# VHH binders against BTB/POZ domain-containing protein 2 (btb2), part 6

Target 1, 284 residues: BTB/POZ domain-containing protein 2 (btb2), of Schizosaccharomyces pombe (o74778)
Amino acid sequence: MSMNSSTEISQEPSIMKPVSSISSFVFNAGFLQGTFSDTTLIIKGETYHLHALFLGRSPVLLQKLIENNPKGDVHYTIEVETEDPYVTKESCLFVLSTLYCDSPRIPAEVNVCSVLAVSDLLGLDTLAFEASSLIEKSIRPETMESVIRFLDPNFEGLERLKMGMYPRFTSGLFNKAIQVMYNTLVSNWNTEYARLLCNLPFEVIKDLLESDKLTVGASSMARYKLANEIVKMRASFRKQNHIEGKGDESVVLAFDEGSRGIQLVHIAPGAESRRKIWKATSVR

## First folded at step 14 (VHH; from r2 with T61R R108Y)

Design u2
Fold by ESMFold2, look of step 16:
Structure u2 (fold): chain B 284 residues (1-284), chain A 125 residues (1-125)
Amino acid sequence: as target 1 above (284 residues)
Amino acid sequence: QVQLVESGGGLVQAGGSLRLSCAASGFTFSSYIMAWFRRAPGKEREFVAAITGHTGYTFYRDSVRGRFTISRDHAKNTVSLQMNSLRPEDTAVYYCAAGSPSYWEAIYSGEYDYWGQGTRVTVSA
């Protein structure tokens, strides 16, 4: 009565071995090897051979299991549909494995951003908050670009950056990133932050460089020089990558105390006055 | 007695390909997770890839994802590592391992129960 399938039960290598602990058996024989699996779970075309009892610890999967058992079938087939690029095969494996564990921890070898995405998909709020906390703790000059990209993968701009792609868990991460940048920009602007600063929206660059929270030197001249270097770097980036239609950027000295003695200005494409540099009045 | 024997190592130019093979003797390894680790000169062993038995789940080190493919032949009790787009930094002795990880991190650690003797891969620039 044997079937040729990937769900066939295997035997222990030795009949005399000590009985494994429940946690070891559940993780290895259950999750990894699919022993006695009763559920085929499909996420983004990838198949997982798992157990309804453990999957039911996910509110999302529990509802799908209930919906997909109209006549008490012995085997469940359920699907979770998503186009989210952060939902990956290995991150699905990790997040699904946490349903088979007590007190799982997110290890260094998994992509924490993808863990957050899969946790959100499966309604695992505690794990999603843990992932968000780890992302926040990881914000450094060398990780800043990847964090910003995770918040705004499609370059939508400031409003997306503020919320991220998973607002319940990612709202506020951008503010934390900006706070780190205030303390690390001066020593990293032309190294770790170079590509990031070229891709950030102008309004973010403007707010960052005009902010009283950014300390550059004892005078507005040091800030003026740094801002000009960054504006030049951004202009070179646009030319190298054939990015057109965004107009020009410049830095002017300002007498308004709220701007720390500089203003960054954006001159719209095709404007007659864009060839002239003059002081622009602030909204305030 | 369980034994793991690697083969397929050698010298290859950067951008080239190699296929490593690991034969298990004495037992069917369908209940074990099979893995490849590597050790570069002067460095500790590091995880490369793993594959489960019945479920066929695969795990990869980030630096090899998309370039290396682990596969398993249960009828022949072999595991293979197809290595494409090889780089000089892939130069190492590659080891086959078998084990029963009891938690997630153990998949990537050197805690496996059985180890082969290794096969040398050299990638020249």
Scores: ipSAE 0.648, ipTM 0.875, lowest interface PAE 1.1, mean pLDDT 85
Fold by ESMFold2, look of step 14:
Structure u2 (fold): chain B 284 residues (1-284), chain A 125 residues (1-125)
Amino acid sequence: as target 1 above (284 residues)
Amino acid sequence: QVQLVESGGGLVQAGGSLRLSCAASGFTFSSYIMAWFRRAPGKEREFVAAITGHTGYTFYRDSVRGRFTISRDHAKNTVSLQMNSLRPEDTAVYYCAAGSPSYWEAIYSGEYDYWGQGTRVTVSA
């Protein structure tokens, strides 16, 4: 049939353009460019121009959308409030993008801890479990301090460390970190672990150094010497950083079947009690 | 159809600043994700920063976050890269790119449709 408009003819190429895949169109035009966006989402003061249909895949955002006044408006405005420092703009962008994908994966270079935090915030349990699994697999001497800080960012102590800040997903990560430390402490205590060991609660240091799972050699004296070096390092750290009110720590030799010949002792601030030294039998 | 022309490169001492500019023509500017890549001597081309169209989302390589700022000016059809606190490791040819990434990793990967000729940045010790 004859063309009716020369302007329309001049705009169309002879070769028909391929139709983009649904997934490509949804990710690029939808998520990245906000084409046909119907929702303004606000997280920590950052604004995202998104689509209620896709956001509804988050249970948290779905509830917000239902509570928004849909009968009166064509456009949704919803806000998710949080003070969580691990919820960052960059991680929000990634996690929100997964709502526009069928089988998203966590890229190796994103901040996995922040992905976990945002996934928890938005009720995306599968993604949060995947993030937790990646954190667990990443536990090694050079990452140990960052993992421990993620579990207890406010230095609350052992109770927080055992659960983490997102207990459904982070419970047990501390135990995994401790298992790694049993195999890596001797080679890393004064290097990769130096700052970490200075900041860990005494109870953790005590359990770590007294444990039969830690091998320092065949001699109780080797373990005693290592424990004293760590206690001295912790004391120097507190002095250099003007940390007061924590009392003193010491190591004594102890004879029994379960302690590997040492005991770590904490002396409360202002206590008049003296450190006790236990006799020990060394076998080498 | 599409032309991307970079400018603003030059020689600068460590700790200094430069502002790169990329002039775009031959397409609807807001329909593309705009990015900066760089190639250091002896290295592969690497992602630096990207910015979406009307949504204005920004993406940065970790090593430049907080030092570099990408922005776009829809009236002038330009994308800019403000580079502060420059280090010798930032020495490279910087390329402007435009594309339509269809998945997350594509934002960073260099699978962009259009590329400029590059502008050289040298940071002396």
Scores: ipSAE 0.662, ipTM 0.881, lowest interface PAE 1.2, mean pLDDT 85

## First folded at step 15 (VHH; from u2 with Y32N Y103E)

Design v6
Fold by ESMFold2, look of step 16:
Structure v6 (fold): chain B 284 residues (1-284), chain A 125 residues (1-125)
Amino acid sequence: as target 1 above (284 residues)
Amino acid sequence: QVQLVESGGGLVQAGGSLRLSCAASGFTFSSNIMAWFRRAPGKEREFVAAITGHTGYTFYRDSVRGRFTISRDHAKNTVSLQMNSLRPEDTAVYYCAAGSPSEWEAIYSGEYDYWGQGTRVTVSA
């Protein structure tokens, strides 16, 4: 037991920091390193080595742990099935890490839409609402297309857009996006919004361009010109991409509607062919 | 006592591939996290990728996800970064780092405890 200055405590290895707090221990040794893990969780073929005590804070995972608790076994194996493309490995890691934390915040390093998707999958409603709020606050011309795609990734149309893929959390986001478009369309229609406007349902384009909430220039002709540019852009997009079955679109002046002054018209595919047939038979 | 030694840097054409390696001594990977950071001329050091030792969880900077793959070899105490589809903007000195993050944000910060000297990667157009 010799004592001298050369026998003073040396600095420990980095993984053994002086006096690990409970929160630091739980996050690092528990979540990140899986120390004493008792559960193998499988999501979309990826595995996570975690702890039933903490996973039980998820209603979905708790139910699976209860259902999959073999008598006397020390280790759980549970699986959550999904085909959701927004459920990614890194988003799962983040959302799972929140079960090991008191007051998690959604950081810039993760995709907020994916956090919402995983939070919904795991029944973490508070985190899902926080993610939805962040998405709403992030709606700008630069993000608009990605938000709309998140609401309707399969191009199902207006009813899907209104609800989104996670209705409890995404209902109403489309309306918020439209409100932003009223104030940003004129400056962004041929740049940030170009592809978005080409892919939106006709009904949405019609309502947007005919609305009194949209202000276009000082003259009634300015709205007509903008609407024609957008209709022409949509037609060019369909031609370049060989998209058929959408029919034709046009813009007419509508003098009995004051400052709106236009009407967008959709001509169903095949209508002219049917008229020729009827015309020929009726003239016989 | 902890030492991190990078290797595998060099010159490669755009679209090409390189594999970086980091040999660690003085600790075991199974009880730590290792990461790659990079610094381009005139830019701040930035996170590239990380991997946990035991669980094998991986984390990537968005701009490299899908192109770079981080992996580990516990027996050799090494971590590797396979870099595919390289672009001129990937040109940088790449640093190996090791530490024990205590919260999510710390995974991505440059506050790791141990750092290597770096290996230069140059991607020509």
Scores: ipSAE 0.665, ipTM 0.869, lowest interface PAE 1.1, mean pLDDT 85
Fold by OpenDDE, look of step 15:
Structure v6 (fold): chain B 284 residues (1-284), chain A 125 residues (1-125)
Amino acid sequence: as target 1 above (284 residues)
Amino acid sequence: QVQLVESGGGLVQAGGSLRLSCAASGFTFSSNIMAWFRRAPGKEREFVAAITGHTGYTFYRDSVRGRFTISRDHAKNTVSLQMNSLRPEDTAVYYCAAGSPSEWEAIYSGEYDYWGQGTRVTVSA
């Protein structure tokens, strides 16, 4: 009489957590947990388990979903290719999460430049504009270098800086940064702000100092003196930090059609200081 | 009963490494985000890192990014925090947490359902 002790697996009733709002549910169960995911998204070698329905909110992803499902497969595999260094795993997670939300807010813990990059990549214009706006609001003398670096990481030139890496969203940011610096220099010239200029590329300094906007109401001589002071400071900074090979900077007075201006000149290392009086050749 | 038990804390020199571990029991491990928080003396508790269950997404505090790595073992119901290049500023009691965040900010805010007792990490200069 072998007593088959049926071990009743007591299914402890999984306390169904109260039905969360749809927003909470789609964020947690959908985005974070990937429950019933029908889409594998790959960006820069990182894999995301997502839902085509939500991804369809991105015009870029929607197009990819359509293109990659000719057979009506239940599971989508899509890849977004990018070499953009500002596209990071963290920013991708955040931006992708916003597809599961009605009104995304960019949190302080997320890099706003990276948010802009990913938003641009995925065609999320509203989020991209928001990110751009935040970048603009963050512009201070202390953040100017970071902004400039973001606009043109390789420092390809002033034209690139003016447009930025994402022209639809970054155009004008450079000018705004420059304006902030103008205002700062005019209102409160001090050695601390001048020090911030030491880290900026020569072309940016040139653009800043050669601008007629810098010394509204001041004499050409005053502008010249300021420029010389900044150039000296930069030279001192390079010396103190053992930054070699960048050459020297000099300020010259320029005369153009009756207006006195200044010009910043870069002297390459090893170039004989021929004091060539740069005659401002009137571009005809 | 839900239990989170931290281990691996100790004294380490600056530049050194530690590996923290958290053993979880009493809840559905795979359906919860696991996180590490820390509290330094005289400071508030702050987010360090988190990792999702099935998706394996990771989140880091900026100051620990590239130095710390969070991982989980589903078979053992454990979460680990590999801490490299430790700094005196990393000195804290480290807490393991588990939960189901309902929004992005909740991942970082400390709104988790379960907490461990913590393990002390001391980084000497």
Scores: ipSAE 0.793, ipTM 0.925, lowest interface PAE 0.6, mean pLDDT 88

## First folded at step 17 (VHH; from u2 with H54R S100K)

Design x3
Fold by ESMFold2, look of step 18:
Structure x3 (fold): chain B 284 residues (1-284), chain A 125 residues (1-125)
Amino acid sequence: as target 1 above (284 residues)
Amino acid sequence: QVQLVESGGGLVQAGGSLRLSCAASGFTFSSYIMAWFRRAPGKEREFVAAITGRTGYTFYRDSVRGRFTISRDHAKNTVSLQMNSLRPEDTAVYYCAAGKPSYWEAIYSGEYDYWGQGTRVTVSA
């Protein structure tokens, strides 16, 4: 007979719940919830409640744990100092979580450039190399500006671009970005690449536009027109943003024995008032 | 009986703000990670934000980072979502959820144990 009209029946005790897996317990109760945490880790003023045993898998954090508890206290307090803007709370959470996992992978929810930065900070070379590989594979017109800015966030110029801010992991990424740009510039120069081209050093713009690796139609005139449009865009950008003291840029036809091409010319500040001297690029 | 009850939804103009609240009962609030998900018309439910218990770690969908702030009040067993700089794309039914993610991706997936019925947010152009 059904007893569910108005009476609540006393329930049998439930069966004993299974023990959570070590991996589940370590990640949820340990990393996320801080259960039994013994370490206060501070990075850029953000606080993390973690476990020395797992943090010791980072050579950087291990050294700090050894150095900062000589009295044998149960609780550690350690700090990692950095001004790196790519070290963010969310990237720190992800990278720290990998110390609690056996075979972590970098998911789509995290900023891979920031993962590289934190991995470098904590001495996690394998994760840093994986992040660099993902950045390289992601280089396309839509991501190009963010990759270039990651390599040279302070606008230091070509030598920084070639190495990036984490040379062991980022050397060569600029060259690969340039290779992508050779195949995508013509279709993207005034859209996806517009701001990027305005901010790149003149030396990079010159090498890019003068290179035989860049294909622009069948003649030097198509390349000349494209280069002029880019130079004009850069000049407009400097005027709109009140950037002075950089001089002017121009494009000239480069005539030599055997071929016709272009040259991008930078006119230094103050030289804009000087008489311009023409010379042939080749003389028989 | 576990219950999650959302409130604070409504109509707002683009650029405006709303604060959602979720009242939790029937379970140990501090032992669960609390999250907000949303479902736009014709789309799948998607992650918005999450907050852990004791540690207070926060997680955000990239498109809302800097505009939305998740917080929780352990004394009142509530989780809140402050939504600023709202865009028409934020129009959705917002759901409160509680769970115990056991791996990183689970924080962002729909693998939460308890769900509310939702509160509707409409952002006009």
Scores: ipSAE 0.647, ipTM 0.873, lowest interface PAE 1.2, mean pLDDT 86
Fold by OpenDDE, look of step 18:
Structure x3 (fold): chain B 284 residues (1-284), chain A 125 residues (1-125)
Amino acid sequence: as target 1 above (284 residues)
Amino acid sequence: QVQLVESGGGLVQAGGSLRLSCAASGFTFSSYIMAWFRRAPGKEREFVAAITGRTGYTFYRDSVRGRFTISRDHAKNTVSLQMNSLRPEDTAVYYCAAGKPSYWEAIYSGEYDYWGQGTRVTVSA
C-alpha cells in the first residue's frame, strides 16, 4: 500500500501586486518589455517593438500607421528613413519612450542634440523645442565647438550655421554661440579657443572680427591687432597641419564715412596680389 | 531564493578585455531588465549598462559606449558584459542587478530589485 504522497504544490496565490499606475505600467510593460506590441518600427536598421496607440502621438508616425495599414492588419510594420547622423539608437529609444509618458523630461544621460534630431524627425515639436532650449543653455566656451559642429558639421558656411540643421529649432543658436565667443575673446583667450577659430570658415571669422559687437579696447587699432593675431594664428595652423588651397587671409583698416573699422580679405590661391591701393576718396 | 552571481572579474592591463557574466535564478528572468553597475574605490555606485528582456534594448553609460557590450542569454538566464579597451578608470567592483524600472531615469538610478555580490575588476596602467 504505497502511500502516494501527493505533494500539493501549494500554488502560492500570486498576490496580484497592486496594479501599478498607468504611467508605470505602459512604460515598463509597454515600452521596455514590448508586451502586446502591435507595431514594428524600424529606424536606421534598428527595430522597436511598440504600440500604435502611443505612436499616434507623433504626427509623422500616425501618418505612416495610416498609410501602412490599408487592410486593417493586426500588426503594423513601419519604417522611418533617415540619414541624419544625429539620429542614434539611444536617442530613438528615449524619444520613443516619451510617447509613453505624459510630461517627458530630457535626462542628462541622453545626448540633447540627438534628441532634437529624432524629435524633429518624428514631428515632436514640443520635445524639439525643449532640446533646443537645453542646447542653448549649455553653450559655454567649453561646449561652443560642439554646438557649432552640431549646427554645421561640414562647415558649409555662415548661413548654414545661422540656421543649423533643423532651422525651426536651431535658428538663433549660432548667434548665441557667437555672443559667448565675443565675451571669451575679450576676457579669456586660450589655446582651445584658438583651435576653434582655426577650424571655422573664413566667412565666420570675417563676420566675427568685423562685427562692432567685438569690443576690444574700444579702439579700431585694438581690433586690428586682435584680428591680425587671429589671422596669423590661422595661417600658422594651416601651415602646421598642411592645409592647402585655402588661400591667404589679411586684415586691413577700413575707413567708411568717418568710421574706422577692420576688414578681413581673402586672397584666393594663385590670385595675383593686386595691391588694391585703397584710395580713400575723400568725398568732399 | 533570488540569486545573482557575478563572475569573470580579475586583473587586466590597460587596453585589455574582460567578460563578466551574471547568472540569475529565483525569478522570471525575461520579465526583468538586467543591468551592470560599478563602484570604484572612494566613489559612488554608477550605472554601466542595461538590457531589456524581450525587446533587447540596450543602455550604456557614455564613458563605456563603444567599448562595452551588454548581452543576455535567456536560455541560460545569464547576462554578460564584454569589456574592451579597458582603462584604469574602469577599475571597480562590478555588480549585476535585476529590476523593473517604471520610468526612464530609474534605468540609471540603481532602483533595482535584486543585486549580486559583485566581482572585482582591476585595470593596471
Scores: ipSAE 0.776, ipTM 0.919, lowest interface PAE 0.5, mean pLDDT 88

## First folded at step 18 (VHH)

Design y1 (from q1 with S100K Y103E)
Fold by OpenDDE, look of step 18:
Structure y1 (fold): chain B 284 residues (1-284), chain A 125 residues (1-125)
Amino acid sequence: as target 1 above (284 residues)
Amino acid sequence: QVQLVESGGGLVQAGGSLRLSCAASGFTFSSYVMAWFRRAPGKEREFVAAITGRTGYTFYTDSVRGRFTISRDHAKNTVSLQMNSLRPEDTAVYYCAAGKPSEWEAIRSGEYDYWGQGTRVTVSA
């Protein structure tokens, strides 16, 4: 009586792993894992293993792909050169990942300035505009210094600040920042902001204080008083921090045809304070 | 059976260093993103760092950037977290995780497939 123990091979139903969405698949298998990568992309010495098909969504990368593979090689090697300090490995990873997505959103944890930089570098205008918009929305008295620093890290001048490092996307941000400063000066001055004013270039302070938008009180005298306080504050700051060689700043009441204003004057180091009453000659 | 086993936790003074290690088994290690999370007393679990498989891409939370380094050894199926310049704020139970994130936010959200039991890190003032 041979008991044929029929070992029922319980065929565990091969749970067909739900076919991941295309977006999920290309993000995970493509971007994160580099599966079947045909492109080596190098940015600032960092290597990314990516896919030419997705990189073609960048006009800049598309052009490089076309230029670097005239023979139809199986593997692309592309290098994007940049000295932009805002281009970081993290921002590159994020921006490159967006090429694998339909509708990328910039998450709060990612540096939006760096996203703008990389987006500009790669010709991703939509993402760059989004980043710019987020920067604009982030402008507060507490963040203003960082924004100004982003626009002109070396403080090269007022015109540079007005345009920013990425003129197509950063033009106007300075004006927005200045508007926030006006509002702060008029309605909610805090000593915490004093540092900001002390660190700003003379040209920016001049622009700020000479602006007709600065309506501190109904009188030119009130404006003069405020400007003078700021100049004194800046002078004190320079002294306390042993900042030498920047010269002196002074406020002068200016009389133009029917309107009283103020003028901020810079006195170069070593220049004999000849109190020349600068007659504001009306530049015709 | 899938296992993630953390080690290397302990007591350290502020400014000190620790190296955490996580040994993985029971799955294709190279196909998973490995991550470290931490949970401080009275706080929610937060993302610390992640590293991809073949590509070796690394991700960090801002508070640890420049101080912590995540790495992996494919031959040993281990992921490590070198923690330098430790601060009292780094005190937490640290968890190793393995997953296949499907989007950028998923890398940090804690939606991972496998989790370790955790290792305690205490940084004294």
Scores: ipSAE 0.813, ipTM 0.937, lowest interface PAE 0.5, mean pLDDT 88
Fold by ESMFold2, look of step 19:
Structure y1 (fold): chain B 284 residues (1-284), chain A 125 residues (1-125)
Amino acid sequence: as target 1 above (284 residues)
Amino acid sequence: QVQLVESGGGLVQAGGSLRLSCAASGFTFSSYVMAWFRRAPGKEREFVAAITGRTGYTFYTDSVRGRFTISRDHAKNTVSLQMNSLRPEDTAVYYCAAGKPSEWEAIRSGEYDYWGQGTRVTVSA
């Protein structure tokens, strides 16, 4: 029992403690602690204890709540199935937390590619577009390989690169990456871009190095030398990593309006394995 | 009176393992996010890991993800940090903290209500 009813009268009234803000209470008690949670959400085998009212702000989760509890049971259990490796526990936690906020922002330390993947999964288009915009703004030599891998994680090739894995949000991102490469390739081909260039499809390398949009040095032979160095680097990479069945690549001199004095040639395995490649010199 | 007491620090060889514990008393353990921070000599305190109460959600700084595991035992009012594959860079004083973060970024900030005295971890090369 409290003894607050003692015989002495306080000369100062008690100050009423401020209640927590709705925002603070909802984020901490609701999202982080699961106070009064009524929903078990399962994504990729991970379990989240959440609230149907807030989850209903996701079109995908709202539909599942309606389908899986048509009569208003006391507890909801819903599952979102995916095999997407970019859907991770930490990205799910962040994206789900945004349903408990009025004006969420993507903080710098969060994996934005994974945020895009989860946002797409949950039908959160505004957050997915914001994530895509941040990815585009992040494209530079240091990040280029991770962005390209995100677009084509299974090495499917050019058509996948053009669309990415989430076409509504990632279509066109590859073209933006290529625009950055036109301005940064010469300074980064043997450093930041080395591994990337070894893993890109031949067709992408060919288009990149033959393009008039790429500026290479002051001499007419600078592009030829650069292209040969990249082709040699790719060949060494395949040898060192025991990659077989890809045939050979070479660079020849060429003159036409669609080429900047070179042509990259791919020699299919076995079909032309003994073919000799001769340099061609322009005449005037 | 609220108290957080860390234990389990010590000296370990690189590649080894260590388990830190933090005993909590004087507050409702299940309503707080529990976290570990660390401070290397001459450095600012940095976030290591956090775990929520009933939900058990976990958060890690990038440099420890996959190597460290945070867990809590509600019956003993303790939170633990299992540290595997230790590196010399993990040498620091490790602090246990408890708080009620009001937004996502607050989880990783040093804006926690209660702090322990720290336990020293030294990883030799």
Scores: ipSAE 0.595, ipTM 0.856, lowest interface PAE 1.4, mean pLDDT 86

